# Ledger of designs, part 5: VH-VL binders against Small ribosomal subunit protein uS13 (rpsM)

Target 1, 118 residues: Small ribosomal subunit protein uS13 (rpsM), of Carsonella ruddii (q05fk2)
Amino acid sequence: MNINICGVLISKKKNIVFGLTKIYGIGYSMSLKICSKIENFKNKKFKDLTNEEKAKIENFINKINVENNLKTIIKENFKKKLNLNSYKSLRHKKKLPCRGQRTKTNAKTRKKMNHEII

## First folded at step 3 (VH-VL)

Design p56 (from c3 with light chain S31Y S53Y; framework fv_oberotatug)
Fold by ESMFold2-Fast, scan of step 3:
Structure p56 (fold): chain C 118 residues (1-118), chain A 126 residues (1-126), chain B 107 residues (1-107)
Amino acid sequence: as target 1 above (118 residues)
Amino acid sequence: EVQLVESGGGLVKPGGSLRLSCAASGFTFSDAWMSWVRQAPGKGLEWVGRIKSETDGGTTDYAAPVQGRFTISRDDSKNTLYLQMNSLKTEDTAVYYCTTDYDILTGYYEDYFDYWGQGTLVTVSS
Amino acid sequence: DVQMTQSPSSLSASVGDRVTITCRASQSISYYLSWYQQRPGKAPNLLIYAASYLQSGVPSRFSGSGSGTDFTLTISTLQPEDFATYYCQQSYDTPYTFGQGTKVEIK
C-alpha cells in the first residue's frame, strides 16, 4: 500500500530517496539531503521507516518550505524595500506542522529556489 | 551576503605549529558543517577534514595525511572555524580554503562545497 | 579510500568548442559526485552537484551526467571565461576525494 508524507501518498515499496521526489518542490538532490539524515537511507524503503523517522522527514520538508518562503520574502523586500510588513505578515500566517507556506513567485525564481528534477 | 575569510597563514619551519581561522558571516554558522580543503602550489585540491554542527554531534573527520597532527574546532559564539596544525611537514605547504559542507538556504548538510573563502597560504620551509 | 581519476589531465580548445571531461571512481559512488571550476588565482566554485544538477547561477552550457563509477562534465559552447581547471569530487565516503584536475587551455 501507500504511506502518507505531508499529504502525498507514496508507495511503501519505494526507496525513500526516490519516493520523496513525488512531493512538489522536492527534486532528487533535495530528497537526497533529507534522506541523508536517516540511518542507512540508501537501502531503506518507506515500509521500513519508523514513526520517528517519518516525523523527522516531515519536519525537514516543513523546514525547507519555511526557508524557501522566507528567502523569497527577503529577496522581494531587498529589491523593492517598500513592503515593510512582510515579516509581520509571515509571523501571522497559519501553517500546518508538515507544510510551510510558499510565497507566490515567478517560474524562474521558483525553479532557482526549489529546483525540481522530476 | 555569505562570506568566509581565512587568516593565520604564513611561513613556518618543519616541526612547527600554526593556527588558521575562518570568519564566517551571512548565514547561521552554528547549523553549518564546515570543511578545510588545501591546494599545494601547482597541484590539485585535497580535502583536509570537516567538523559537524553541535546539533549533529560536533564530531570531526580527517584525511589520513593529517590525522593525529591537525585539529579542527569551532567557536559558534564568534562564528569562527579553526584549523590547528602541529608537527608541520614540507608536504603541508598549500593554500588552505575554508568551505561549507552545508546548504545555507535549506539548513541541511550537502555532500558538496557551495561556498569557499579566498584561501590563506601556509609555507613550511627550512 | 575512493580514488578519483580524471581524463584528460589537460586539453586545448577554442571558444565555441564542445568540451568533455571524464571522471572515474575506483568503486561505485552512486550519485555522490560534484564538479568544480577554478580560475587562475581564484578559489574553486561549484558547478554541478549530485552528478547532474546545475548549481544556481551557473550557465546552462555546463552539464553533468553519469552514475556509479563513470561521470562526465560537458561544456556545450566554450566561452573565454571557461579557460580554467575543473575538478570532480566524491562525497560518498570519507575522506572526500578530488580528481587530479583537468586544465582547459587556449588552443
Scores: ipSAE 0.000, ipTM 0.553, lowest interface PAE 11.7, mean pLDDT 78

Design p6 (from c3 with heavy chain Y108F; framework fv_oberotatug)
Fold by ESMFold2-Fast, scan of step 3:
Structure p6 (fold): chain C 118 residues (1-118), chain A 126 residues (1-126), chain B 107 residues (1-107)
Amino acid sequence: as target 1 above (118 residues)
Amino acid sequence: EVQLVESGGGLVKPGGSLRLSCAASGFTFSDAWMSWVRQAPGKGLEWVGRIKSETDGGTTDYAAPVQGRFTISRDDSKNTLYLQMNSLKTEDTAVYYCTTDYDILTGFYEDYFDYWGQGTLVTVSS
Amino acid sequence: DVQMTQSPSSLSASVGDRVTITCRASQSISSYLSWYQQRPGKAPNLLIYAASSLQSGVPSRFSGSGSGTDFTLTISTLQPEDFATYYCQQSYDTPYTFGQGTKVEIK
């Protein structure tokens, strides 16, 4: 059995720390940060999550995505002041939406096109 | 460039005390969790303990052999980690390493040691 | 405490060989396992974290696998700089514990 976290299907039998790394843009250290506020998180599986804990995880993913996007914009603006050419990739980078977040139709289309090119 | 530089090692008698320091640079020390790991001559690695960042509570954890005898502390204004060693035993003879378990790019906690100092030798002998 | 046991304690190998080192945990630690390399007279250096994730800057000839209680570090084509001692470490529970080490020596 699977659970849907921010549009990604993950086995309910999987450990929450390792399961979240399946989500695009979430590495091990970021997953540890997201899961750290859940009691007994290193031993917890998705099947053991309460609805409140699931919502908490999805909210943290949204906050981290917003923070990372802001950091990228700030860094890119700084680089532009130094006449550097790195802004092009930002225009096409999209994160998966989490629970309660509205999605734009065009975002998923661009994401799929990028994967096909690779 | 992340650098960790240990100092304070030397020869001490059993029952004595010694304080080690670790000077950190190249990252936001105040955000990092820090650990001490030791290695007896010709032996393997042994985790001594850790200290969390002040924002994560500033709490400490210790391995059983040093619990009650060693104290880990930090001075974020000086970017320095300390290990106060009391009631030293011959079994405490080791090179002591300062380590960080912190991703400098993301600022996130990690549960592995990605940066190590060069180590400082502590010899407990008569 | 979680005890970590490595096998073998030492091995002899030649440049170009495939080297395999194993690590066993006394209880399930999921994939909370890291591998370190220590060259003679140097501090340890991280190779692998989360059982199979290669640390940035580490050569691709190093790989990790396993979950639960049994873990493996593989060096696909041994190089001269790989003659060193290797340690596994669990981070599932405190205190963090290391294996006793595996020394890879010149044959």
Scores: ipSAE 0.551, ipTM 0.789, lowest interface PAE 1.9, mean pLDDT 85

Design p61 (from c3fw with light chain S31Y; framework fv_oberotatug)
Fold by ESMFold2-Fast, scan of step 3:
Order: structure tokens, then sequence, then C-alpha cells
Structure p61 (fold): chain C 118 residues (1-118), chain A 126 residues (1-126), chain B 107 residues (1-107)
């Protein structure tokens, strides 16, 4: 009995805090932060997660990945900020489904399609 | 352009109640998370609480000093944010600001153009 | 709760100076840190978000750096309009918390 969290298979019997550390880029401290918003997280196993709680965890992991990628791009292009005011993206928010590690390829292309700054 | 206009501040006695309003324009208010931040005269900034968009559940969070006494609400049809303040204490005396907020849990990765209102003064004194 | 500590509480500087302000979190907050400027009698305005990202319309003389627990705001060439109080704020966890502020005064 395995559960798929962002493309990573984790045993449903595993505690959610320790189980999320199996995902690349998620250490114990980050896993603890992710799980801290789930009721009774210290004793909860993946088998006890509701579908809503699973979706929230997956969305959070996707946001971490997107934010880290965005920060890297912003840092690399910092010196060009003087000319970027008129090229900021329109204020509209898009929720991202969890796509797993395989779909991280072409992140820059996906960002361009979404009219991102850069 | 984004604008936040606060109203409702004034002089109230300890134990009294007051409701602040923040009228928002220039952005899609219904998609935004909103916060209240206060500043006592001559002191630093203190976060009061926030409310998420209805799309993200419409939930509220509060700082410990105001928990149980203050309530944040919103009316998306009027593009207005509210702060209901009950059981006011002298230490609640402050300029109150409304602002847009960011929360990593919202399912969005970046907020665009965080803005502050001009503030409204609440004085709690006998 | 995440405690934010700023240093110094105040500093005196002249136009043209390089000014640095530091902010320390009581626990790791990754990059969830913003910097605000407040001029006397005015509302705060956002300068930097995500520790190092410059807000639209903010002059390039402002920059932010750091991650985890230690963060710095730098003003490379101080201008007359920069004499103000500066605040850091973490958005890693609720309650959101601010540093105590750093007042940049004319020398």
Amino acid sequence: as target 1 above (118 residues)
Amino acid sequence: EVQLVESGGGLVKPGGSLRLSCAASGFTFSDAWMSWVRQAPGKGLEWVGRIKSETDGGTTDYAAPVQGRFTISRDDSKNTLYLQMNSLKTEDTAVYYCTTDYDFWSGYYEDYFDYWGQGTLVTVSS
Amino acid sequence: DVQMTQSPSSLSASVGDRVTITCRASQSISYYLSWYQQRPGKAPNLLIYAASSLQSGVPSRFSGSGSGTDFTLTISTLQPEDFATYYCQQSYDTPYTFGQGTKVEIK
C-alpha cells in the first residue's frame, strides 16, 4: 500500500513527517513545517490522510519548488531590475497541480508560457 | 492603481467596541489575502491578523494579544475589509493599517504589489 | 513564534553613504522575509520581498540578501528621501512578526 506524493511512492504506513523526507529537497525541518498544519501530525500516518489533506501537502510542495526556481531566476537577473517595472506579470493567480519530479524539466519554458517576469 | 482607504478610527473608552473599514480598489479584491497591522504611537509595527480569500477558504488568523477580542471579516461584493474590535484596552491604542498579504499555503507562489492603507488612529482612553 | 531582532536600533548617516541593516530570526525562515520603509508620519511601503527581490518602483540602490536566520538590507548610496525607519518581517509562519525597526537619521 503506497501513496503517490508528487511522483514519489511512500508507504501508507509511514508517519507523514518522516515519509515526506523521502522527497528530494525536503529535509526533516521542512517536512515538520509542511505537516504542522495537519491535525495530530506527530502521530499521523499517510493512510490516515484525507484526500483534502493530501492535496494541501502536494500544493505546498509544488509552491516550494516554484518559489525556489523563481528566487533563483530573480537573483540571477537582479542587476536588470531597473528596467523591469513595466514587464511585471499581470495580477492573476494560478494554482498548480502536483506534477512530480519528472515534470520539472522545461520549467523555464512553462514560466514563459505563463507570461512570467524574465 | 491599487488603493486602500481606511475609516472608522476614533476615541473609545476601555471596554468599548469599534469597527474599522478598509475600502479596496485597483485590484481583484476577492483573490487577495488581507491583513491588519497596527503601530502604537512612537513604537514599531505589530501584525494583528489576516483573512484569506474565499477561494482559499476565507479563514482568519490572529496575534495572541487580540485573539478572542478582534474579528476580521470581508465583503467581496463591496471590496471592503473589516476589523471588529471588542473589549478594547488602553494598549490597543495605535494607528491601524490594512494591507495585502502573502501566505505560502494559499497555493500561489508570489504576491504582486503588496500595498498599505494610510492608517486610521484608534485611541483607547477614559 | 518566530522572534525577529534588528540591529542597529538607530544609525546616523550622510547622503552618499552605504548603509547596512541586519535582521535575525530566532529560527530558520528560509527566504520568507520582507523589508519595509516608513517615513515620518507616513504608512510603510514594501522595498524587498522573498529576502532579495526588489519591489516594482523601488530604486535599485536598495538590495536585500540572506536566507535562514540572518538577513541584510543595503542602501548603496543614501539619498535624502531615505532618512526613515526600516523594518524586517517574516512571513514563514503565523503570527507574522516584525523586527523592532532601525531609524536612519541624518548625521
Scores: ipSAE 0.000, ipTM 0.511, lowest interface PAE 13.6, mean pLDDT 77

Design p63 (from c3 with heavy chain K52D E54K; framework fv_oberotatug)
Fold by ESMFold2-Fast, scan of step 3:
Structure p63 (fold): chain C 118 residues (1-118), chain A 126 residues (1-126), chain B 107 residues (1-107)
Amino acid sequence: as target 1 above (118 residues)
Amino acid sequence: EVQLVESGGGLVKPGGSLRLSCAASGFTFSDAWMSWVRQAPGKGLEWVGRIDSKTDGGTTDYAAPVQGRFTISRDDSKNTLYLQMNSLKTEDTAVYYCTTDYDILTGYYEDYFDYWGQGTLVTVSS
Amino acid sequence: DVQMTQSPSSLSASVGDRVTITCRASQSISSYLSWYQQRPGKAPNLLIYAASSLQSGVPSRFSGSGSGTDFTLTISTLQPEDFATYYCQQSYDTPYTFGQGTKVEIK
C-alpha cells in the first residue's frame, strides 16, 4: 500500500529517508535533514510513521519549497534590476558575494531584498 | 514531542524585577531561535523579543516598550530560555509565552511560531 | 514599525457559515504573514504561514490569501471548535507585529 506525501505516492514498505528522495527536489542529503528529528529515523518505514510525524515531514517539505521559491523570486527580480542599471550592479555584486550564517543571514537577506524589489 | 514550559510568573510591585524561565525539550534547543510573546488580560498578542542561537551570534532584538528594561538570555546546557524583567510597570501585566520561530527539522530560521508554551501570568500591581 | 489592522474586530456567526477575516499592513510585507487561532484559556496555535500555506494538522476548511498589504483568512464551513480569536502577524521586519485580533462568536 502507498502513503501520500505532498502529492507523491510512496510505498509504505520503504525507509522514510530513501522514500522521501522520490519527491522532486529532495535528494538524499535533504531527506536526511528532514528525517533527522524523527525518532529512530534510520530504521523507520512509512508504515510505522505516526500521523503527527507524517504531518511534521509534510510541513517541513512545504517550508523548504516556500523558502526555495522565495529565494528564486528574489534572485530573478534582483537580476532584472541589475540588468536595467549596469553601473549599480557592480556595487551590489561586491556587497552580496557571501552568506555566512544560514538562519540569520538568510532571513535578513530575504526581507531586505524583497523590500527593495516590491 | 516538542514541549515548552514557562515558569516564574507571579505578583510584583511596580518598579520591581522578575525572571521568567522556559524549559525546552524534544528538539535541539542550542540550534533554535527563541521568542517571548505576551498578552495582557483580555487584549491581543504582543511580541516582546527574540534571541538567536550562539552559532548565529547570540543576537537579541526587543520591541520598543521593553527596550532597556527586559533582557533575553539562554542557557543551552540546561535547555532553558530566560526573560529578565526590570523596572516593571502595570502595563507589563500579561501572560508571557515562550515560542520558537525556528524550523527544528531543517535548522533554518522560519518567520512564524510553530510551538508555544502554556504561558505564565505576571501581574504588576500595588 | 509595520502596523497590522484586522477587520472586523468581532463577528457573530453560526455553524456552517463562511467566515472571512481581513488583515492590512501599513506597508508591503510581501507574503511574510501568518495566521493564528486562540481558543479561550489556551495558547495560540499556527494555522497559516507564508500568507497561504496551511500548517500540518490544520483542517482544510481554513485558507489564506493575499500579498503585499491586503490579506484574508477564510473558514469555508464554520465548526463549533472554530469559535475563537484569530490573529494575523507580520514577520517581514522586526519588531514582529500582530493585528488586534478578530473574535468569532456564536450568533
Scores: ipSAE 0.000, ipTM 0.521, lowest interface PAE 16.2, mean pLDDT 78

Design p7 (from c3 with heavy chain Y109W; framework fv_oberotatug)
Fold by ESMFold2-Fast, scan of step 3:
Structure p7 (fold): chain C 118 residues (1-118), chain A 126 residues (1-126), chain B 107 residues (1-107)
Amino acid sequence: as target 1 above (118 residues)
Amino acid sequence: EVQLVESGGGLVKPGGSLRLSCAASGFTFSDAWMSWVRQAPGKGLEWVGRIKSETDGGTTDYAAPVQGRFTISRDDSKNTLYLQMNSLKTEDTAVYYCTTDYDILTGYWEDYFDYWGQGTLVTVSS
Amino acid sequence: DVQMTQSPSSLSASVGDRVTITCRASQSISSYLSWYQQRPGKAPNLLIYAASSLQSGVPSRFSGSGSGTDFTLTISTLQPEDFATYYCQQSYDTPYTFGQGTKVEIK
């Protein structure tokens, strides 16, 4: 019995801390940090995970592996356009590694399309 | 532009209570994780605590010196962050800053403080 | 808690000097380290995040390096506006903790 986290199949019998280390770019220290950021997961197994909790983990991994690596480029491009009033040309990022069902994505879609500072 | 404006500071006696407010503008406040950082006169920076966005659970974390005495809360309808300070001690005398733990461009929390308010002074003395 | 120690606590320098400030963590924090500048009477400003990433709008004379426990902030050619106090901060674990600060004073 397996669970799919960001395209990686992990045994539901594994503790979340150890199971997350199977995912690209996630080591033991990072897995511990993920578990500390999303409360009460250090001693939990994947079989006890809710769909909401799964979505939170996947969103965090997407943040680490994609958003953080590219955000400086995005910030520079955005700031270069501030005086040109062209915030709407900033594109929504759809190159996320996770393929899981995103139950909370719809609520945040508009907020992530165009991160205007005004 | 991103702006954070703290208010509510003042003189209070030991054992008293005070509530600080931080009015936020220029970004989607409801997506942001927010922190309070303080600085005693002539001393360094000390993290007080944070509150996550409601979407991320709306939970709070505190530094040990304030745990059980201070409460961080938010009102997303008013774009306002609060710090309720109870059982105040002379050691709590400091300028209190509100800060964003949030990337305005990506809409995700970050582990560093990009934007800061001007600070509000809290003096605890008899 | 992760303890952050900065050295030196203060230094005196002249415009044009190369200034180096170090920060040491009590345990490995990977690259979860930021540097802030605070001018007298002002709020702190972010200079460097993720140990070595320069914040947008910050002059290129500022640079950060290090990982694990040992980190360095370098100002390659000190300018008059750089006389300030500098703080490192770890974000590897809560509570977030700051170093005690390094005051850069005019010689």
Scores: ipSAE 0.000, ipTM 0.549, lowest interface PAE 12.1, mean pLDDT 77

Design p8 (from c3 with heavy chain Y109F; framework fv_oberotatug)
Fold by ESMFold2-Fast, scan of step 3:
Structure p8 (fold): chain C 118 residues (1-118), chain A 126 residues (1-126), chain B 107 residues (1-107)
Amino acid sequence: as target 1 above (118 residues)
Amino acid sequence: EVQLVESGGGLVKPGGSLRLSCAASGFTFSDAWMSWVRQAPGKGLEWVGRIKSETDGGTTDYAAPVQGRFTISRDDSKNTLYLQMNSLKTEDTAVYYCTTDYDILTGYFEDYFDYWGQGTLVTVSS
Amino acid sequence: DVQMTQSPSSLSASVGDRVTITCRASQSISSYLSWYQQRPGKAPNLLIYAASSLQSGVPSRFSGSGSGTDFTLTISTLQPEDFATYYCQQSYDTPYTFGQGTKVEIK
């Protein structure tokens, strides 16, 4: 059986740290950071996750995706290099948020909040 | 600047009703999960309930002491959160706080309360 | 419901002291624990989230540790503005529950 994490199907029998590395943009070190808040995470499998732990993991992945996509867009726009390869690369890095929130909406919210808080 | 401003508190008789409002500004209210937390005079904090964003289902959850008597709602067009309190009891006497149940900087829910209003006092007495 | 118990209920301390407050959950809550400070007549403010993460703008003298059922808030060098009541809160399960609070008073 499989669990859906941010649109990616992962075996419920997999260890959570290893399993999250199946998600694009998440390497071992990032997976370790995401899982570090979960008790006994090194030995925990997806089948043992509570609904709240699953939601927490998905929220972190959404934040990472928004951050990475925003950084990619800023770099591309700054260079003002318009070509199909850069455009396709940028589109490939855009991800659908797990909670149905759009990257552009989150970027706008962050921009407003960062300006007010900083 | 993130701001939450509560209003609607006052004196009410047991069995009465009262509606609290929380005006939000400085963030995208429609994306936020919002909670109410109360504190009886000289006592500790008690979570009352929450409402999720429409994107996350718009559902509500309540603590047992208020279930069936209190209703949380929101008006995203006015950036306002509401708490409708019915069948009030003397045990409901408290300062009621409006709080965000999401990370303001990232715009996602995080299960902690990073911003609070000043509170509004509700006194239930005969 | 997850029950949260704080120790002590109150303590007396002097400026410059190291203060330790503990919080125990009735069942494992992983790291879904936050700490709040409430000064007299004011709304609470978030200090620590996810058991050990310091909230932006909070002084580094505050730190949190623990996981599972046992958690600690430490103030390494107490300042005059730190005389307040401190609350832990679990967010592992709904309803969210708070500890009963720990009042830090001038000795």
Scores: ipSAE 0.000, ipTM 0.562, lowest interface PAE 12.7, mean pLDDT 79

Design p9 (from c3 with heavy chain E110D; framework fv_oberotatug)
Fold by ESMFold2-Fast, scan of step 3:
Structure p9 (fold): chain C 118 residues (1-118), chain A 126 residues (1-126), chain B 107 residues (1-107)
Amino acid sequence: as target 1 above (118 residues)
Amino acid sequence: EVQLVESGGGLVKPGGSLRLSCAASGFTFSDAWMSWVRQAPGKGLEWVGRIKSETDGGTTDYAAPVQGRFTISRDDSKNTLYLQMNSLKTEDTAVYYCTTDYDILTGYYDDYFDYWGQGTLVTVSS
Amino acid sequence: DVQMTQSPSSLSASVGDRVTITCRASQSISSYLSWYQQRPGKAPNLLIYAASSLQSGVPSRFSGSGSGTDFTLTISTLQPEDFATYYCQQSYDTPYTFGQGTKVEIK
């Protein structure tokens, strides 16, 4: 049996830390950061996740995707504006949810998603 | 290479004020949450407070003993963290450490103090 | 606030010994626990994060275990450079709190 996490099928028998590394852009360190909010995460398998815990993991992944996309846009636009000897603010146009749920997370979760991917 | 260098410590009288600085290098300071941790002579570690990145709201949190007397701020243009200490008490005598949660190997931030400065001694005595 | 209590406050050991230090939280902190080493006159160094994850560059003789309220740090084969004070710290909630420290002294 498999569980769908943000469009990726993962065996329910897998440990949540190792299983999340199957998702593109999530390495072991990032998976640890995502899973650290889950009780007993080092020993927990996907089959043992509550619906609330699953939603929390999906929200973290969505936030990482939004944050990384925003950083990429800012970085690219900054480079463009520097080439034109100017800088202009841009608005983020999209959110990248795994399903129709909110991508909002608390400030502590935000901290774990701060990184450079480029 | 991540480096944190504290400065500004010294001898001050009770009721006085002092400002500590922490110069950061080797990581994207503007993305990091920063904390101050202190250690009284011969005692253990005590968290003083933290400041979030501007992206995460730039808010501050403090331990109860320093609430209302200490202010943490940052200047991302200078990669510098500050601790403004007012109404100093003898109990504030300690080595003050600047800490960051940045993990240089992954380029990500966590909820642990990955790097520490060397510390700066603040002595409050009359 | 989450209170962190370490045991013992100090211990005497010899090179080659297995050393275990314990840390107890006043409420469940999941796995939001890290361990730090502080050598005399030096700043603390992160050893273990997320209760059991070894920080990069830290020798494999160090290991952490536990979840919820009870945690342990183990040094499997004590080395001369391991004579230091060790602190646990919770990052589950603010204020972040440390245990009182465990001093590992030469026997």
Scores: ipSAE 0.000, ipTM 0.540, lowest interface PAE 13.4, mean pLDDT 78

Design q1 (from d9 with heavy chain N57Y; framework fv_nivolumab)
Fold by ESMFold2-Fast, scan of step 3:
Structure q1 (fold): chain C 118 residues (1-118), chain A 123 residues (1-123), chain B 107 residues (1-107)
Amino acid sequence: as target 1 above (118 residues)
Amino acid sequence: QVQLVESGGGVVQPGRSLRLDCKASGFTFSDYGMHWVRQAPGKGLEWVAVIWYDGSYEYYADSVKGRFTISRDNSKNTLFLQMNSLRAEDTAVYYCARDESYSSSWYEYFDYWGQGTLVTVSS
Amino acid sequence: EIVLTQSPATLSLSPGERATLSCRASQSVSSYLAWYQQKPGQAPRLLIYDASNRATGIPARFSGSGSGTDFTLTISSLEPEDFAVYYCQQYSDWPLTFGQGTKVEIK
C-alpha cells in the first residue's frame, strides 16, 4: 500500500532512503541525510515508520522544500479542488500542507506559525 | 559547562597513520551527533566527517573517504578520528564539533567546538 | 556539492560602523545556513543558525537574514572584539560546506 509523505504517495514496501527520492527536489544525498535521523534507517521501510518518525521526515522536507516547491504543491492542490471554492480554503490556511503547529500550548509560538517561505 | 578537548595531533610523515581523540564533558555525549572539521594553515574551514549519536551512521567528505574512520565510545565520552595514508594536503588544525542533531533535531550546525589539534604531514 | 561564496573577501572598517557580509549558495539551501566567528588562534564560535536565529549568548548587534541562495550577516555597530573572520555554513545537503570566509579588519 501507499503512504502519503508531503502530498506524494510512496509504496509502503520501499526502503525509506530510495522512496524519498520520489519527492520532487529530493535526490539520493538529501534523502540519505533526512533518513539518517531515523533509527535503523538502513533497513527501514515506510511500513515500519512510526507516526512520530513520519512527522519528523515531513517537518524536515517542509523546511528544505519551502523555497523549491511550495508553488508546485499549492498548484497541484488547487487543480484537484478547483470545484467548490478550494482556492479560498488554501488562501485562509495558515500552515503548509506538511506543516503542523509544533507547540500548541505555547500561544506566542503557535500564533506565529504560518505557511511561509523561509 | 560544555567542553570538547582534542588530542593526538603532531608531525607525521606522508603515508603514515595518526589517531585523534576528542574528550567531551558537561553534557550527555550519547545524545549528540559529532563531527570533525579541519582548517589548513591560512585557509578556511572544511567539513571532514560525522557520526550519529548512537554510532549507527557515519559519513565522510570525499577527500578523506576510505582513508579516515570516525568512531565514538559513549561510555568514555570520547570521539575518535583514525587517519590512515596521510597526505601533505591533510595538514590542518582538526576540530571536533557538536551538532544540534539531538535525537529530535535534524540540524548539522555546530554549537560547540574544541580548541583544535594541529596535524602536520611533512617529511 | 553546494558551493558557498562569501563577499567581500575583506571588509576594512572602524569601530562603530555597520558591517554587512554576504553569503551566496550555488543552489537553494532553504534556511539551513549558519554563521560562525573565528578569531586568530581560536576555534570558531556559532553566531547564527537557521539563517536568522541568534545562538545563545550572542549580542543583539548580530543579525542574520535571507533564504534560498542569498544570505546576509549584519553587525549593526562594530565593537573591538568583532574584528575577526566570519564563515557561513550550509546543512541543507551532503557534504556540509563552508564559505571561504570574510575578514573584518580595522582600518
Scores: ipSAE 0.012, ipTM 0.589, lowest interface PAE 8.2, mean pLDDT 80

Design q10 (from d9 with light chain L96Y; framework fv_nivolumab)
Fold by ESMFold2-Fast, scan of step 3:
Structure q10 (fold): chain C 118 residues (1-118), chain A 123 residues (1-123), chain B 107 residues (1-107)
Amino acid sequence: as target 1 above (118 residues)
Amino acid sequence: QVQLVESGGGVVQPGRSLRLDCKASGFTFSDYGMHWVRQAPGKGLEWVAVIWYDGSNEYYADSVKGRFTISRDNSKNTLFLQMNSLRAEDTAVYYCARDESYSSSWYEYFDYWGQGTLVTVSS
Amino acid sequence: EIVLTQSPATLSLSPGERATLSCRASQSVSSYLAWYQQKPGQAPRLLIYDASNRATGIPARFSGSGSGTDFTLTISSLEPEDFAVYYCQQYSDWPYTFGQGTKVEIK
């Protein structure tokens, strides 16, 4: 039926490359990059994934989400400094990053970036 | 019993807009992904668009991308297709169809179809 | 995109005869293939999914087989209501595609 990848339910019948594009922040190019460590990924379905391959996918998604969050914070802080935009509150998706990622880690990363771009 | 009823079709001039509705009954609408599929007169079937059960994701065929918008209102058991910048090649019977899904996932084959509504873009 | 080719384009048969319809994919679709029946003026109706599973309410005379690139829909003994157009559809890869259709008509 379904497989849970980083809190998103995806049909096991889906091709891995296209199925991963259902996850927030993952486009086609990023999906290809994520799948590059999986043997024969272009023709592989989620039902054919091993637990090890699933863990690798989830780890890459986590890393990409951390990077994207950092870029968003930097961009918004820069806009505030230039008076190019009205105030904006940044929000994080409840289901992302993957289960191995802690909210505390994201908070520390955000504080560090805010300090460095002063 | 499961029923899907399309409405909103008609004759329209090129460049104009039209909105199609699909009213669902006989099942929990909010549990299923929904699709639009069209068929030009005398031709085969062409997939148009899909929307997830909760409205959180949509995908489109390249031929309609940027012109058509799929949406849904789960409180009204209704699926919509907003069609902008219509072209003669968009002339077709438009069907709404149910994805066999109990979540945000799609199963991508269609277990129930509406009766269809004809859209004619007069050239 | 994956192209589905159906053959023959038209199949002329009499009631009671066996109908065999082919659907060939340009690339492997594994078992992610469905068959639909469409009668004039009506919406398509799901017959077979996952290459060989009959949908609810579909008579036993309809059967599907195949995997990879070569698929067959068989109607073991045609009934008058079976004269219609049949479409195959793949859901293995994006975008979703349909075959061109096979018309089963009365001889």
Scores: ipSAE 0.000, ipTM 0.530, lowest interface PAE 16.9, mean pLDDT 77

